# VH-VL binders against q9lj97, part 18

Target 1, 262 residues: q9lj97
Amino acid sequence: MSQEEQPKRPQEPVTYGDVFEVSGELADKPIAPEDANMMQAAETRVFGHTQKGGAAAVMQSAATANKRGGFVHPGDTTDLAAERGVTVAQTDVPGARVTTEFVGGQVVGQYVEPRPVATAAAMEAEVVGLSLQSAITIGEALEATVQTAGNKPVDQSDAAAIQAAEVRACGTNVIAPGGIAASAQSAANHNATIDRDEDKIKLIDVLAGATGKLAADKAVTRQDAEGVVSAELRNNPNLSTHPGGVAASITAAARLNERADI
Key: E = the ipSAE of ESMFold2; O = the ipSAE of OpenDDE; V2 = 0.75 times the mean of E and O plus 0.25 times the DockQ between their complexes.

## First folded at step 5 (VH-VL)

Design c9 (framework fv_recibokibart)
Fold by ESMFold2-Fast, scan of step 5:
Structure c9 (fold): chain C 262 residues (1-262), chain A 120 residues (1-120), chain B 108 residues (1-108)
Amino acid sequence: as target 1 above (262 residues)
Amino acid sequence: QVQLVQSGAEVKKPGASVKVSCKASGYTFTSYYMHWAKQAPGQGLEWIGWINPSGGSTYYNQKFQGRVTMTRDTSISTAYMELSRLRSDDTAVYYCATDQYGYSYYFDYWGQGTLVTVSS
Amino acid sequence: QIVLTQSPGTLSLSPGERATLSCRASQSVRSSYLHWYQQKPGQAPRLWIYGASSRATGIPDRFSGSGSGTDFTLTISRLEPEDFATYYCQQYGSWPYTFGQGTKLEIK
C-alpha cells in the first residue's frame, strides 16, 4: 500500500467553479499557473505577504494539481484572467478593513480585518446604544465610497452600480426622478463629453449625503452586494470592478453585516 | 414596473430565419444583460445566450452557435434574437429575460414568450 | 455541462397536502447558483426561490428551498389550489446555464 503513489491521476482539472463561487465562462476554466502568480503578486502588494488561506494559496494549490495532471502548463494564463485581470481591492469601513479579490471581474476571496476604530460615528453609535457591529445600510456604504474613490470621475459602471444600490434600498424596479441614481447617470453622460479628467463630475459630487438622498434604506445583504457587483461589471469595458469603488464598498458592508447577524 | 414585451407568434418554413424582438421598459436598458431561452412544446427550458445591451457583446450556448444572432437597438430599448436555418425541432416558445438583482444570475423578469412554429 | 434531474416528473396531490420536489445535479453546484421557477400553462416562468433557499419577493411562507452540493429540494408545506404548476430548477454555476426538465404538480 504506497501512499505516495496514486493508482490514478486526477481525471478532471480543478476549475474556478470547483473552489470559488464564480459563474459563467470562468467557472469552467482550469486554474492556470500564471493566474495564481498574478493573484500572489496582487496579495503581496496589498497585504505585504501572501494571505494565509487566501485566494492565491488556493489557486497555487489548484494550478500545481492541474500541472501534475497535464491540464495546464507552466506560463499558461486563463483567457479571462489575461484579458480582464486579477485584482485585489481594500475598503476601509467603520470597525474593519475589507479586502476583496477578483479574477476576470468575479469575486474569489473576501477578508475582514476587524479594527478598533475611534470614529465620531462609532462613538455616537455607542452612546445611543448601538454597537460597532450594527448593520451597515446601503446609503452608508455608498457614502463610504467617497473616502476610497471620491475623486474618481463618474462613468457608466459607477452609474449602473449606484442604480442597483438605489433600487435595492427602495425595493423598487425604477429609479427616483432627481434621486441619487438619476444624478449619477447624468454625471456619467456629462463626463462622456468632457476631455479633461479634472473637469469631470466626481463620485463625491454624487454620493456625499447618500443616506439622506435615498427614499428608503436597508441593511446591506450578500444578495444586495451581488446585484451591485453584477451591475458594475456589466457596464465596465474591462468587465471588472473599480478598486475601492461602489461595488467594493457595498461588498464590504455585506461581509460585515453577515458577522453581525443573529 | 419592469416589463419585457415580445413580438407576436411566427410561422416559418424549414430553412427560413426568424427574428424575435423584446422591448424593455421600467429600467435602464443598458444596465443589465438580456438573456434568451427556448422551450419546446411540453419540454423544459434551454438557455440560448446573452447580450450586453451597453456594448453589444454576446455569448451563445455552443448548441446554437452559428445559427443564432443577438442584437439590440438602444434608441428604442429593444433586444433581438435571430435564429437561422430553421428546422422542425426549433418549434418552441422563445423567451427573453433579464437578471437585475443577482450576481449569481437568476432571471427575475421574463417576456411573455413568442411562439415560433416551423412547419412544411 | 451540468445536467439537472428533477423528480418526480409528475406529482399528483390534493390541496392541504405537503409537496417535496427534488433537483439533482450531475456535478456539485454552489447553493448561491441554484434557483427555482414556477410556470403555469401559457405563462412565462416566474422566479420563486433563488440561491437554493431564499424566497423571491411576494412568495408565500409555505414555500421553502434547501440543499447543497448535488441535492436540492423545494418543499410546499400545505398546498393551495394556486400552487399547482410546473416547477423548474436552474443552475448558474457553469456555462451553459441549464434547467431541469421540470416537476409537474397536478390535482389528484
Scores: ipSAE 0.000, ipTM 0.403, lowest interface PAE 16.9, mean pLDDT 80

Design d1 (framework fv_daxdilimab; at its last look DockQ between E and O 0.11; V2 from the best seeds 0.00; counts 0 for: pae E 14.8 > 2, placed apart)
Fold by ESMFold2, look of step 6:
Structure d1 (fold): chain C 262 residues (1-262), chain A 120 residues (1-120), chain B 110 residues (1-110)
Amino acid sequence: as target 1 above (262 residues)
Amino acid sequence: QVQLQQSGAEVKKPGASVKVSCKASGYTFTSYYISWVRQAPGQGLEWMGWINPSGGSTNYAQKLQGRVTMTIDTSTSTAYMELRSLRSDDTAVYYCARDQYSYGYEFDYWGRGTLVTVSS
Amino acid sequence: QSALTQPASVSGSPGQSITISCTGTSSDVGRYNYVSWYQQHPGKAPKLMIYEVSNRPSGVSNRFSGSKSGNTASLTISGLQAEDEADYYCSSYTSSSTYVFGGGTKVTVL
C-alpha cells in the first residue's frame, strides 16, 4: 500500500507574536512549556480555575506544538517570563471586574467579568456607598477633557498624563498596544514633526470614548490626581499644567469624588 | 530583559571632565526617564538629575547646576552624563537608573555603576 | 539639598522583625506618597524593594513592607534572614520635581 502521510510538524516555532498582540523582543520568543504552567498557576490563584480558551490554554497548545516540533523541551522557560514574570492583575470598575494577564510585562489576555445583580448586592453597594452613581472614574475624567480641551494638539505632556491615568486605571505598568496611552504617545510623536496646528492630532481624537477604550477603570482618587499632575508637569517645558487639560480634569474628578465619599 | 549598560571606570585629574554612558535595552527607551545617581566611597546615594529621552528635557540637582550636562542619543538608546571641572570630592560610583515616566517616582532598574576617580 | 533622616544602623536576630524609619519634610515625604526603598549589598547596585510607600515590585519577598505616617516613612523586614544584611535607602519625590535620598541604614543580622 502507499506510504502513510506523516503527521505535520511545525516548520517554525510558535511565538508569542503569532498568538498574542505583543511587540518587541517577546513577539519573537517561542512559547515554552513552563511559561504556560506559570500562567495556569496564576489564573488558578485568581479565578480558582483555568479559564476556558484563555491565555493559559493558548500557551499550553502553543507549547505542545513547539515540543512536537523540537523547538523547546519540557521545563523550558523563556528568559522574559523567568525574569519579568507571568502575572494576573484584577481591577474593579463599576459593574464589572477586569482581569489582565501579562507575560514579560506585556498584556496577553484581558477578561471582563460582570458582577451579579441582586438585591443583597445592591444593599451592600449602598452600605459602602454606590460608587457608580457618585464616583467619577478615570475614563469619565479623560472623556471630560474632550469638552474642555478637545481641540488642543496632543503633546508629550498630554501623552504622559494619559499614560499615568491609564496605568492607574488598569493597575499595571504595561502600555497596552492600541490603548489610549499608546495612541496618545503616537499622536505626540507625529505632532512633533508637524508645523501647522490644524494638521495635528487633537485630544478629542485620542480621548473620545475613553471609558470604552480603557482595559479597566476605577474611581479617581487623590493619589491618582497627584500622579497625573506630576506626569504632566515633568513633561511640560514651562513646568506647569494645562488649564482644562488632562491633569485638570482628573483633579476635578478627584475633588468631586472626595466630597461624595466622605 | 531590561538592562542599563554603563561605560568603564575612569581616572581623571582635577579640572578635567568625564562623560559616562548608559546604554538601555529591553524596553522602549523613550517611555522612561533616566536619572543619574552617584555614591562617594563609603557614603550614601546622591541624586544628580533626570533626563527625558523623549525631547531631551532635564532637571539637575541644585548643587551640580552649571557643571553637569545630560544628553540622549535615541538612535543608540544611550544616555550620557558629563561632569565638568572635576574636584576630588567628585570621586564616586556613578549610576544610571530607569526613572518611572508615568507614575510611581521610583528607580526600578539600575546600571552596575561607573567608578570615576579624581586624583592628582 | 537635605537628606532624609534614617538611623545609621539597625540590628536584629534571625526571625525578628525590624523597622527602619525615614523622616522628611512637608515638601517631600509629608506631601506625596512617592516614597521608595532600596536595598544595596556591598559592591552591588541598589535594588528597588518598595515603591509608592507600600507596593512591592514583582520578585520582592512579602517579608518587606512599607508604611507612612505624617513626615515619616517606615520599612519593616519581618522574619529577618542573613541575606537581608545590607544597606537600605529611602527616597522621596519632592515639590521641586527632584528626588532626595536618605542617608542609609546598615542592617546587621546577629
Scores: ipSAE 0.000, ipTM 0.437, lowest interface PAE 14.8, mean pLDDT 79
Fold by OpenDDE, look of step 6:
Structure d1 (fold): chain C 262 residues (1-262), chain A 120 residues (1-120), chain B 110 residues (1-110)
Amino acid sequence: as target 1 above (262 residues)
Amino acid sequence: QVQLQQSGAEVKKPGASVKVSCKASGYTFTSYYISWVRQAPGQGLEWMGWINPSGGSTNYAQKLQGRVTMTIDTSTSTAYMELRSLRSDDTAVYYCARDQYSYGYEFDYWGRGTLVTVSS
Amino acid sequence: QSALTQPASVSGSPGQSITISCTGTSSDVGRYNYVSWYQQHPGKAPKLMIYEVSNRPSGVSNRFSGSKSGNTASLTISGLQAEDEADYYCSSYTSSSTYVFGGGTKVTVL
């Protein structure tokens, strides 16, 4: 009777931090079955179906593993998810629809769906007066980062990206005192002295109202995006860009502007 | 349980300053913003500003720019709001509220409010 | 910052459904999905009822629901009860990293 090797019980629970780019208390929380169910419901509500490989699917797998490991029980929910819930929100930007998935207020997924610029023929769709969709500016892209990475502690890669963005927007390499680049650098320097992420300055503190903080602004170009990406990569030991971060936001804006032929 | 304990009622003369305190408990103080909101008698809610206890960054309503200062004491988990050059129209109940340090940007917990009366 | 526009008052009979509108601009309600609704009874602090347009905090009745279209958010109270009589305020995050409140709506249960 071959002792069927009982599948080795996972020794540790699958946490949000294991599967998502989340921080703080949430990162250490085991994913619970009800959390996954909430996300599934939210995705279904918004998309009409669960996304393959999306947050709901990932959470379900994790929750299942955690149940098998005895780390969570059926009906369990994470306190943060219980308190704030799981949310899937859609925002329309020029040329695209952005869908963002949240657990406890942190981003766990983001999807960008290109929207065909309604050629003249689809007249009957309610002219939501999309006024001449002005090209997305660098300032606007930076502000948009708050929605996707607002709670991220500012690090040197962020500061570099923001500086690159400001330089591109203003057309000058001079860092303005009190400008967004200076603020970002200060934040990064400060954060380097802080051990706990919860105590660090976040991107929201720097990028909120970015359009008003720039001395000049312009529509994001592909070249701008490349410059910002390069800056972020150069200052990241992992040689990667943060999902939903500064470089990602600028890149997304550039793509949208290109599609809109603006 | 999350609690925001505010200081008591104040009576001030025009031109004076008032400083209202808000002691936070039941959560990590530095993990959430504090917003201040006031409400004049029989009127609606007016947002005054927010402060990040982590780093001390602030943003004030334009109307109050130059007259309001928000500060924190992390050692006591207390937020302060000072309003200077008081006028009669500053008479209001002043609330502190926990502002989610997340992407929701809502006020989930409120203090009981502090009445500030400005009377000649 | 200009206040969000709400009707001054809305009334309904018990069991009815009522809707409160909140109209902003492309810099606040139209820009973000960070619209919240607060209930305030006389002499009490506001209570969060809806966040992020349509989400309910724990402990809030499912009779309360939120939606948004363009620059206008809406709070719907279904199955109106006497306890729902209160002032309701909408709020939105803004492009200036500030908040703006609506003028408030008095809900009366007839």
Scores: ipSAE 0.000, ipTM 0.490, lowest interface PAE 13.1, mean pLDDT 85
Fold by ESMFold2-Fast, scan of step 5:
Structure d1 (fold): chain C 262 residues (1-262), chain A 120 residues (1-120), chain B 110 residues (1-110)
Amino acid sequence: as target 1 above (262 residues)
Amino acid sequence: QVQLQQSGAEVKKPGASVKVSCKASGYTFTSYYISWVRQAPGQGLEWMGWINPSGGSTNYAQKLQGRVTMTIDTSTSTAYMELRSLRSDDTAVYYCARDQYSYGYEFDYWGRGTLVTVSS
Amino acid sequence: QSALTQPASVSGSPGQSITISCTGTSSDVGRYNYVSWYQQHPGKAPKLMIYEVSNRPSGVSNRFSGSKSGNTASLTISGLQAEDEADYYCSSYTSSSTYVFGGGTKVTVL
């Protein structure tokens, strides 16, 4: 059986879920050409060029395959990308600047720029022949959220993400009475009764000093980040995560810890 | 002690509706989702949907979309599952289960089940 | 039909080890480490045996272990005992924020 000269036509579209770790409605959407163009523009704005092997390149490849398959057309944009945007945000965590790429509020790419700060202590450790490993903890990632989203009113998706972070940090599936998860849930419930955003309890009110408020802490793993992202996504009415929010900070920390070979 | 107490068995005619209750105790009701799972006689488990008791948000299995409604009453820590336009193939044991979404996405505690029989 | 594929039946003798497979897709088992296993005795509600692929709840025998490779998760029961005779179901979270179950495997102790 010869199949020479057959056009290469996929039977199914390449969706966001096929190439990225995204959930909900976005995962089932064929990647559209204008989504890819928006990401390319965003990467160029932040990096001065498109990142080699970044989300824009992946999306362009997928969109081209989808056009060839007849699943999308040159001017198409997915509803989620059009409504919630295609964005690139930067988060500063201890020892690094992490740039995170989003489509419809969900992470599709991350890049880490290490910020090694030579201190007298680090120099002394080097002289003694010691190595210092700076794994980012769950508490530290929660505190980093204060810098990117501290003034955001606490909603149910934030409370769910914080709850996931707390139980993972503590190594138990029991929510501590009076802990940060309980405080976040209380804030979200209170805020649901308030009409004006300026009168609502903010993330900074819950997450400031998170490392000292957790009963236990641990280095963020990829599995921890996945759990926090899923909790935030699942509890958001639009099935998306907030750029610069809890899920974004935990995901950035997990990526940074992977670069440290943890 | 965590408990999920379900309402008693029901016998319904085709075309009727049934509303099963699930009363939670022994934990903070709003901190966990409730998932509903059914099992027809001699058949496997089938997930029906989940509800978030804190906000009332829901997600239903596609097959049941339009026939099922899940609700909560936070004052009594009770979740409800209503299934409409009953057919003979809806005969099943209906379970509520605590959905631990903040850890491993597992059902760590289950109700004892409510048998719903749909017959003429 | 069930979304996750399990063998309908697995048999073993007391003291032997048996393994039950659970095969999904890249949108469920292959994507997430949110695979759970449930044991069900006749007339009873399911009981959680394994969560997050390989974690055991407190009180579950260490004879039960879980693993995953690609799109297939596995439950292994070592030192098989008469009380292990039951139906076993796998479950996975999905990219659509839903859950799916396997068709179930009846374990028979000879």
Scores: ipSAE 0.266, ipTM 0.648, lowest interface PAE 4.9, mean pLDDT 84
ESMFold2 (binder alone), look of step 6: mean pLDDT 95; pTM 0.965

Design d2 (framework fv_daxdilimab)
Fold by ESMFold2-Fast, scan of step 5:
Structure d2 (fold): chain C 262 residues (1-262), chain A 119 residues (1-119), chain B 110 residues (1-110)
Amino acid sequence: as target 1 above (262 residues)
Amino acid sequence: QVQLQQSGAEVKKPGASVKVSCKASGYTFTSYYISWVRQAPGQGLEWMGWINPSGGSTNYAQKLQGRVTMTIDTSTSTAYMELRSLRSDDTAVYYCARDLYESWGFDYWGRGTLVTVSS
Amino acid sequence: QSALTQPASVSGSPGQSITISCTGTSSDVGRYNYVSWYQQHPGKAPKLMIYEVSNRPSGVSNRFSGSKSGNTASLTISGLQAEDEADYYCSSYTSSSTYVFGGGTKVTVL
């Protein structure tokens, strides 16, 4: 007879990386009670209730285990959650609305809300020569970012994510001179010298028509999303991704291209 | 084509600092990260940190936190790695390498800079 | 010593196949498909042989192949040749957005 099936005091903290597809500093952090409370509040705002089996439920369970094990204290918040927040954002892609949950700018959960094929969505698919039954491409996910973050000034993390997306789309070891990634790098460098945000180059200025600006394109995979997230994360001083930004859109597209829902 | 030209060998006393340079050519400098990797005599490779030349963001190996600083000069396409408070066990060949910024690996390496720390 | 575990040495005869293992954790090798392998001859800088678990850079012989199962990545060298005698290192991206290396494996061609 084993005592293993009964409640047992945890021997190690449950970290973000243990339960979520996250990277960087966040992955090694024990899940803290206030991180979980913030996610629960955010889910309730967006969905009207806490999602069964969602990120909030996972985080509450992990935080409770961590408190029981003495790894975190009541009222603790991870530094990344305190600085970048716990955020829930919605990204519109062909055929669906994806609600993405973030801690410190990294994805910890997604909910796919399929929507009926509307005339507008069908017309969009027709204009670009797509079928709504086709997988979402990297170029299409980049264009979708215009809807969620089009007015955001381009910074170095955006430029890095766009570069990763172009490299993945084209299957090359280098970016194209004068391509979308080069444009994003130029925009980010220019914006660093500009005082007023309204005078800065925005994501819409770079990403509009992205499918036509890429030399090649492909369906977004989970591996593509991981690469783009890594690039955006690496180029941010707080090692996080922007809610509703490039990494969020690519991640949403990857999830929609998979059979299973979150 | 692609080249990473490193500065020459250095001999330092314990407690001193060393700053190694890595001048890139043959590609768009800001399109790739630069990683620094060292190798003590007769030992294996040890990653020290990376820097993104587009914006200057860095991430350092935990054991080197507080002693290492990586910087870039985009006007000369040069990356720098400064290691402070040198100890005898910092004696190593220090490499810069082009980091495929999606973490694909290090596809081009500098020839290495030998740093000898001796009293 | 090293974050990733490799055998210290592997030996083979010309024409045979050898395999080098690289064992990490669920936070590096087991998590990401960002495992690379490097060949280092004495007195030389390392050379990239494999990236993203199984991809070969241009100019690398198809005798070199990579794979991964769970927390263990493997480099296989088929048709072993004298020039393959070198040290081989694996590397992986980690959940802390860092890189870690294996301790290295000395390949001896008998």
Scores: ipSAE 0.028, ipTM 0.507, lowest interface PAE 7.5, mean pLDDT 82

Design d3 (framework fv_daxdilimab)
Fold by ESMFold2-Fast, scan of step 5:
Structure d3 (fold): chain C 262 residues (1-262), chain A 120 residues (1-120), chain B 110 residues (1-110)
Amino acid sequence: as target 1 above (262 residues)
Amino acid sequence: QVQLQQSGAEVKKPGASVKVSCKASGYTFTSYYIHWVRQAPGQGLEWMGWINPSGGSTNYAQKLQGRVTMTIDTSTSTAYMELRSLRSDDTAVYYCARDQYSYGYEFDYWGRGTLVTVSS
Amino acid sequence: QSALTQPASVSGSPGQSITISCTGTSSDVGRYNYVSWYQQHPGKAPKLMIYEVSNRPSGVSNRFSGSKSGNTASLTISGLQAEDEADYYCSSYTSYSTYVFGGGTKVTVL
């Protein structure tokens, strides 16, 4: 007996627009192996190794899949990456160090390193020989997001990332009623009914003062970052994270905490 | 006490659709993802997809894309999984399970399963 | 078919230790510390035994332990007992927000 044949679905290339918030000609380009190699080299220069969940890791995975599917070959570079480069830049802003990753002049990753502020008490403790906490906390990373993405309307991916961050900070399997995660969920649901971006609740409205709003806080670990990145990615229709968003800030904090652990 | 109560067994003809329900109780429904996992007789576990009850976002296994739809009803704390264009190889026990997106993405509580039999 | 590779069966005598491997790729087991293990007795729903590679839920015996090296996660059952006879499945989160299960391992207590 004849059986219906399932049509063969060809593998589609993973493009820049599939994994990053980029526009124009770059968005349609399959990610090429040399683009990924250039980003890996740039991240290694800045972070001492390829950052987990960073642009280089995403690009390497995409380039490997594209090579396996026959869409690109070893040594291939996209024209925009070849002409305008693949770069990682650090910029100091009040309260944070921002690391921005570019391909062809467009942002593909942005990471916020909150800069601890010295209080009078902390300086006095140092003078008298008391120990000081230097690890970047989940609350601090959430506050730093205000500086890079504070004006972004809260969407479902932001709310999911903030929930992941709160639960990990508090070490509980539930979010606090009226807490930061509940506020983010409320904002995302409200914003889904609003037409104009100017009228939407922004990340700054939710994340300002995050350290004080969390019931507990902790130093960001690699595993915390993976959870937050995954939560944001799962809830984004493009399966991507927002440059300078919650996942980017938590990832930067985890990376720096790991390197500082002596 | 966390419970996931699933609908009863179904017998369907090839080409039909089936819609399995999963009623949650004992926790805040919108705080946990619901996954659907199936198991053909004598075979292993196969992940089908997830739904986030807080916004209704979904992600489906590639092999089932176009045939499966997952939905929620927050007023009854119930998740649904509809599978269309049924084939005999869709005969399986269908489980719902929950996960907390912050802690390891593990399936901590499971429904008892719904047997769906597809036969001519 | 499943994406993660497990041995079809493992057997041991009571009191012995056994280990079940779960091998994936750099986009799942090798990338994330989100490996979980499930125990399934015939006719029952799966039960979570290990999450995040090595953590045990409350109520799970400390005879069960998990580990990971590279692309391979492992479940070890020490002091093997008759009630451990079951099917065991590993699961991993993936870089594209999907989940994959292993093919399952039947543990037989001799």
Scores: ipSAE 0.000, ipTM 0.446, lowest interface PAE 13.1, mean pLDDT 80

Design d4 (framework fv_daxdilimab)
Fold by ESMFold2-Fast, scan of step 5:
Structure d4 (fold): chain C 262 residues (1-262), chain A 120 residues (1-120), chain B 110 residues (1-110)
Amino acid sequence: as target 1 above (262 residues)
Amino acid sequence: QVQLQQSGAEVKKPGASVKVSCKASGYTFTSYYISWVRQAPGQGLEWMGWINPSGGSTNYAQKLQGRVTMTIDTSTSTAYMELRSLRSDDTAVYYCARDLYDYGYAFDYWGRGTLVTVSS
Amino acid sequence: QSALTQPASVSGSPGQSITISCTGTSSDIGKYNYVSWYQQHPGKAPKLMIYEVSNRPSGVSNRFSGSKSGNTASLTISGLQAEDEADYYCSSYTSSSTYVFGGGTKVTVL
């Protein structure tokens, strides 16, 4: 009767930054139900279904928790999602299709699908004045990462993967002073000292024009992919690779080169 | 020329901790991983773990998880390996080695080794 | 017990060829082309002899060669010499992002 319950720990909303590698204003926003519905609709249009473990599933779970906690209501949309949209873009690279999911212009999901060239596709390429596809190089795979993870802040796992890629492209165990790997290491070290995610150096700042910045380049092999994947995994505390990151792009390139050489 | 200079021999009692240092020179310290490998008297090589000097991420052998910690000091180009709760079967020569994780996953330069003796 | 299986000892006469096997699993030697071999003389640190299955570092004699088939890697020493008498260890990267060593093979030159 005279008993009073102790105050319960305040529940905090699940924000974009809690579940995705996003920065700036978006990272602090609670995930809203309409944002999640928009992503689910976009995935269904592109994939024919909601991707298992994809951004839509993560966002629906977060939005449901936020509704239960009273932080958002069924019709709510974040300002950034309303203004800049929730989009799914497909980028065709030689022998692969990369699908990137965005909220407010920032990457929240990415999928790489190898697509061996069919005879019909090769004919279409010829008709539009394109050459038959050549082997994908390490530099080209690094440039593809700009399209799929360009806005990701550079961390130590990215720097390790980029170093492995440069070493393999050049055929030596020494990285070039002032080269792309040195730049990535500097970016990762700098970013470790920066408080605001929006002020961090991004992958696009390091990898843009990668083919022209490498001292040497070569077609991606399976062994190259193994080295890059291992480097990224080893430098990540969770022993995982970033979806659509450097390791993912190099792996896709290796698979396509292996298939295309038949 | 590439050099890995290790700290001197240590004698410890069971239950104590030991911290071995490895000072790198002749290359860019943050460009290569450092692996630690030990060898008990008359026994084979046993990998203990690696550390990436470019951020301090680590991965340890399952058998040593919870007892080992690897750290770096980039200002002095020095890697450290601390082993806690020492047992007599931790008596070994402890090596640091430069790890070619991105070009062969092999150890191309080794320190001279640090003998750690655990006895009561 | 070591993660990779090597014979405890191998012997040969000067000028002959010997081969040391190293057998692992589909999660190490069978999965990756990251097999390395180390030579160790008594009281000394190991020396890298072979990396990535078959590559020799600068300064390593071409009498040393490496290969692999399935889950088994091999080190061959041709033209065996007295200074080759040492312990030899194989190593592989693993799917857990770790390294494992073989138990070592003592090479004796008769």
Scores: ipSAE 0.000, ipTM 0.454, lowest interface PAE 12.2, mean pLDDT 82

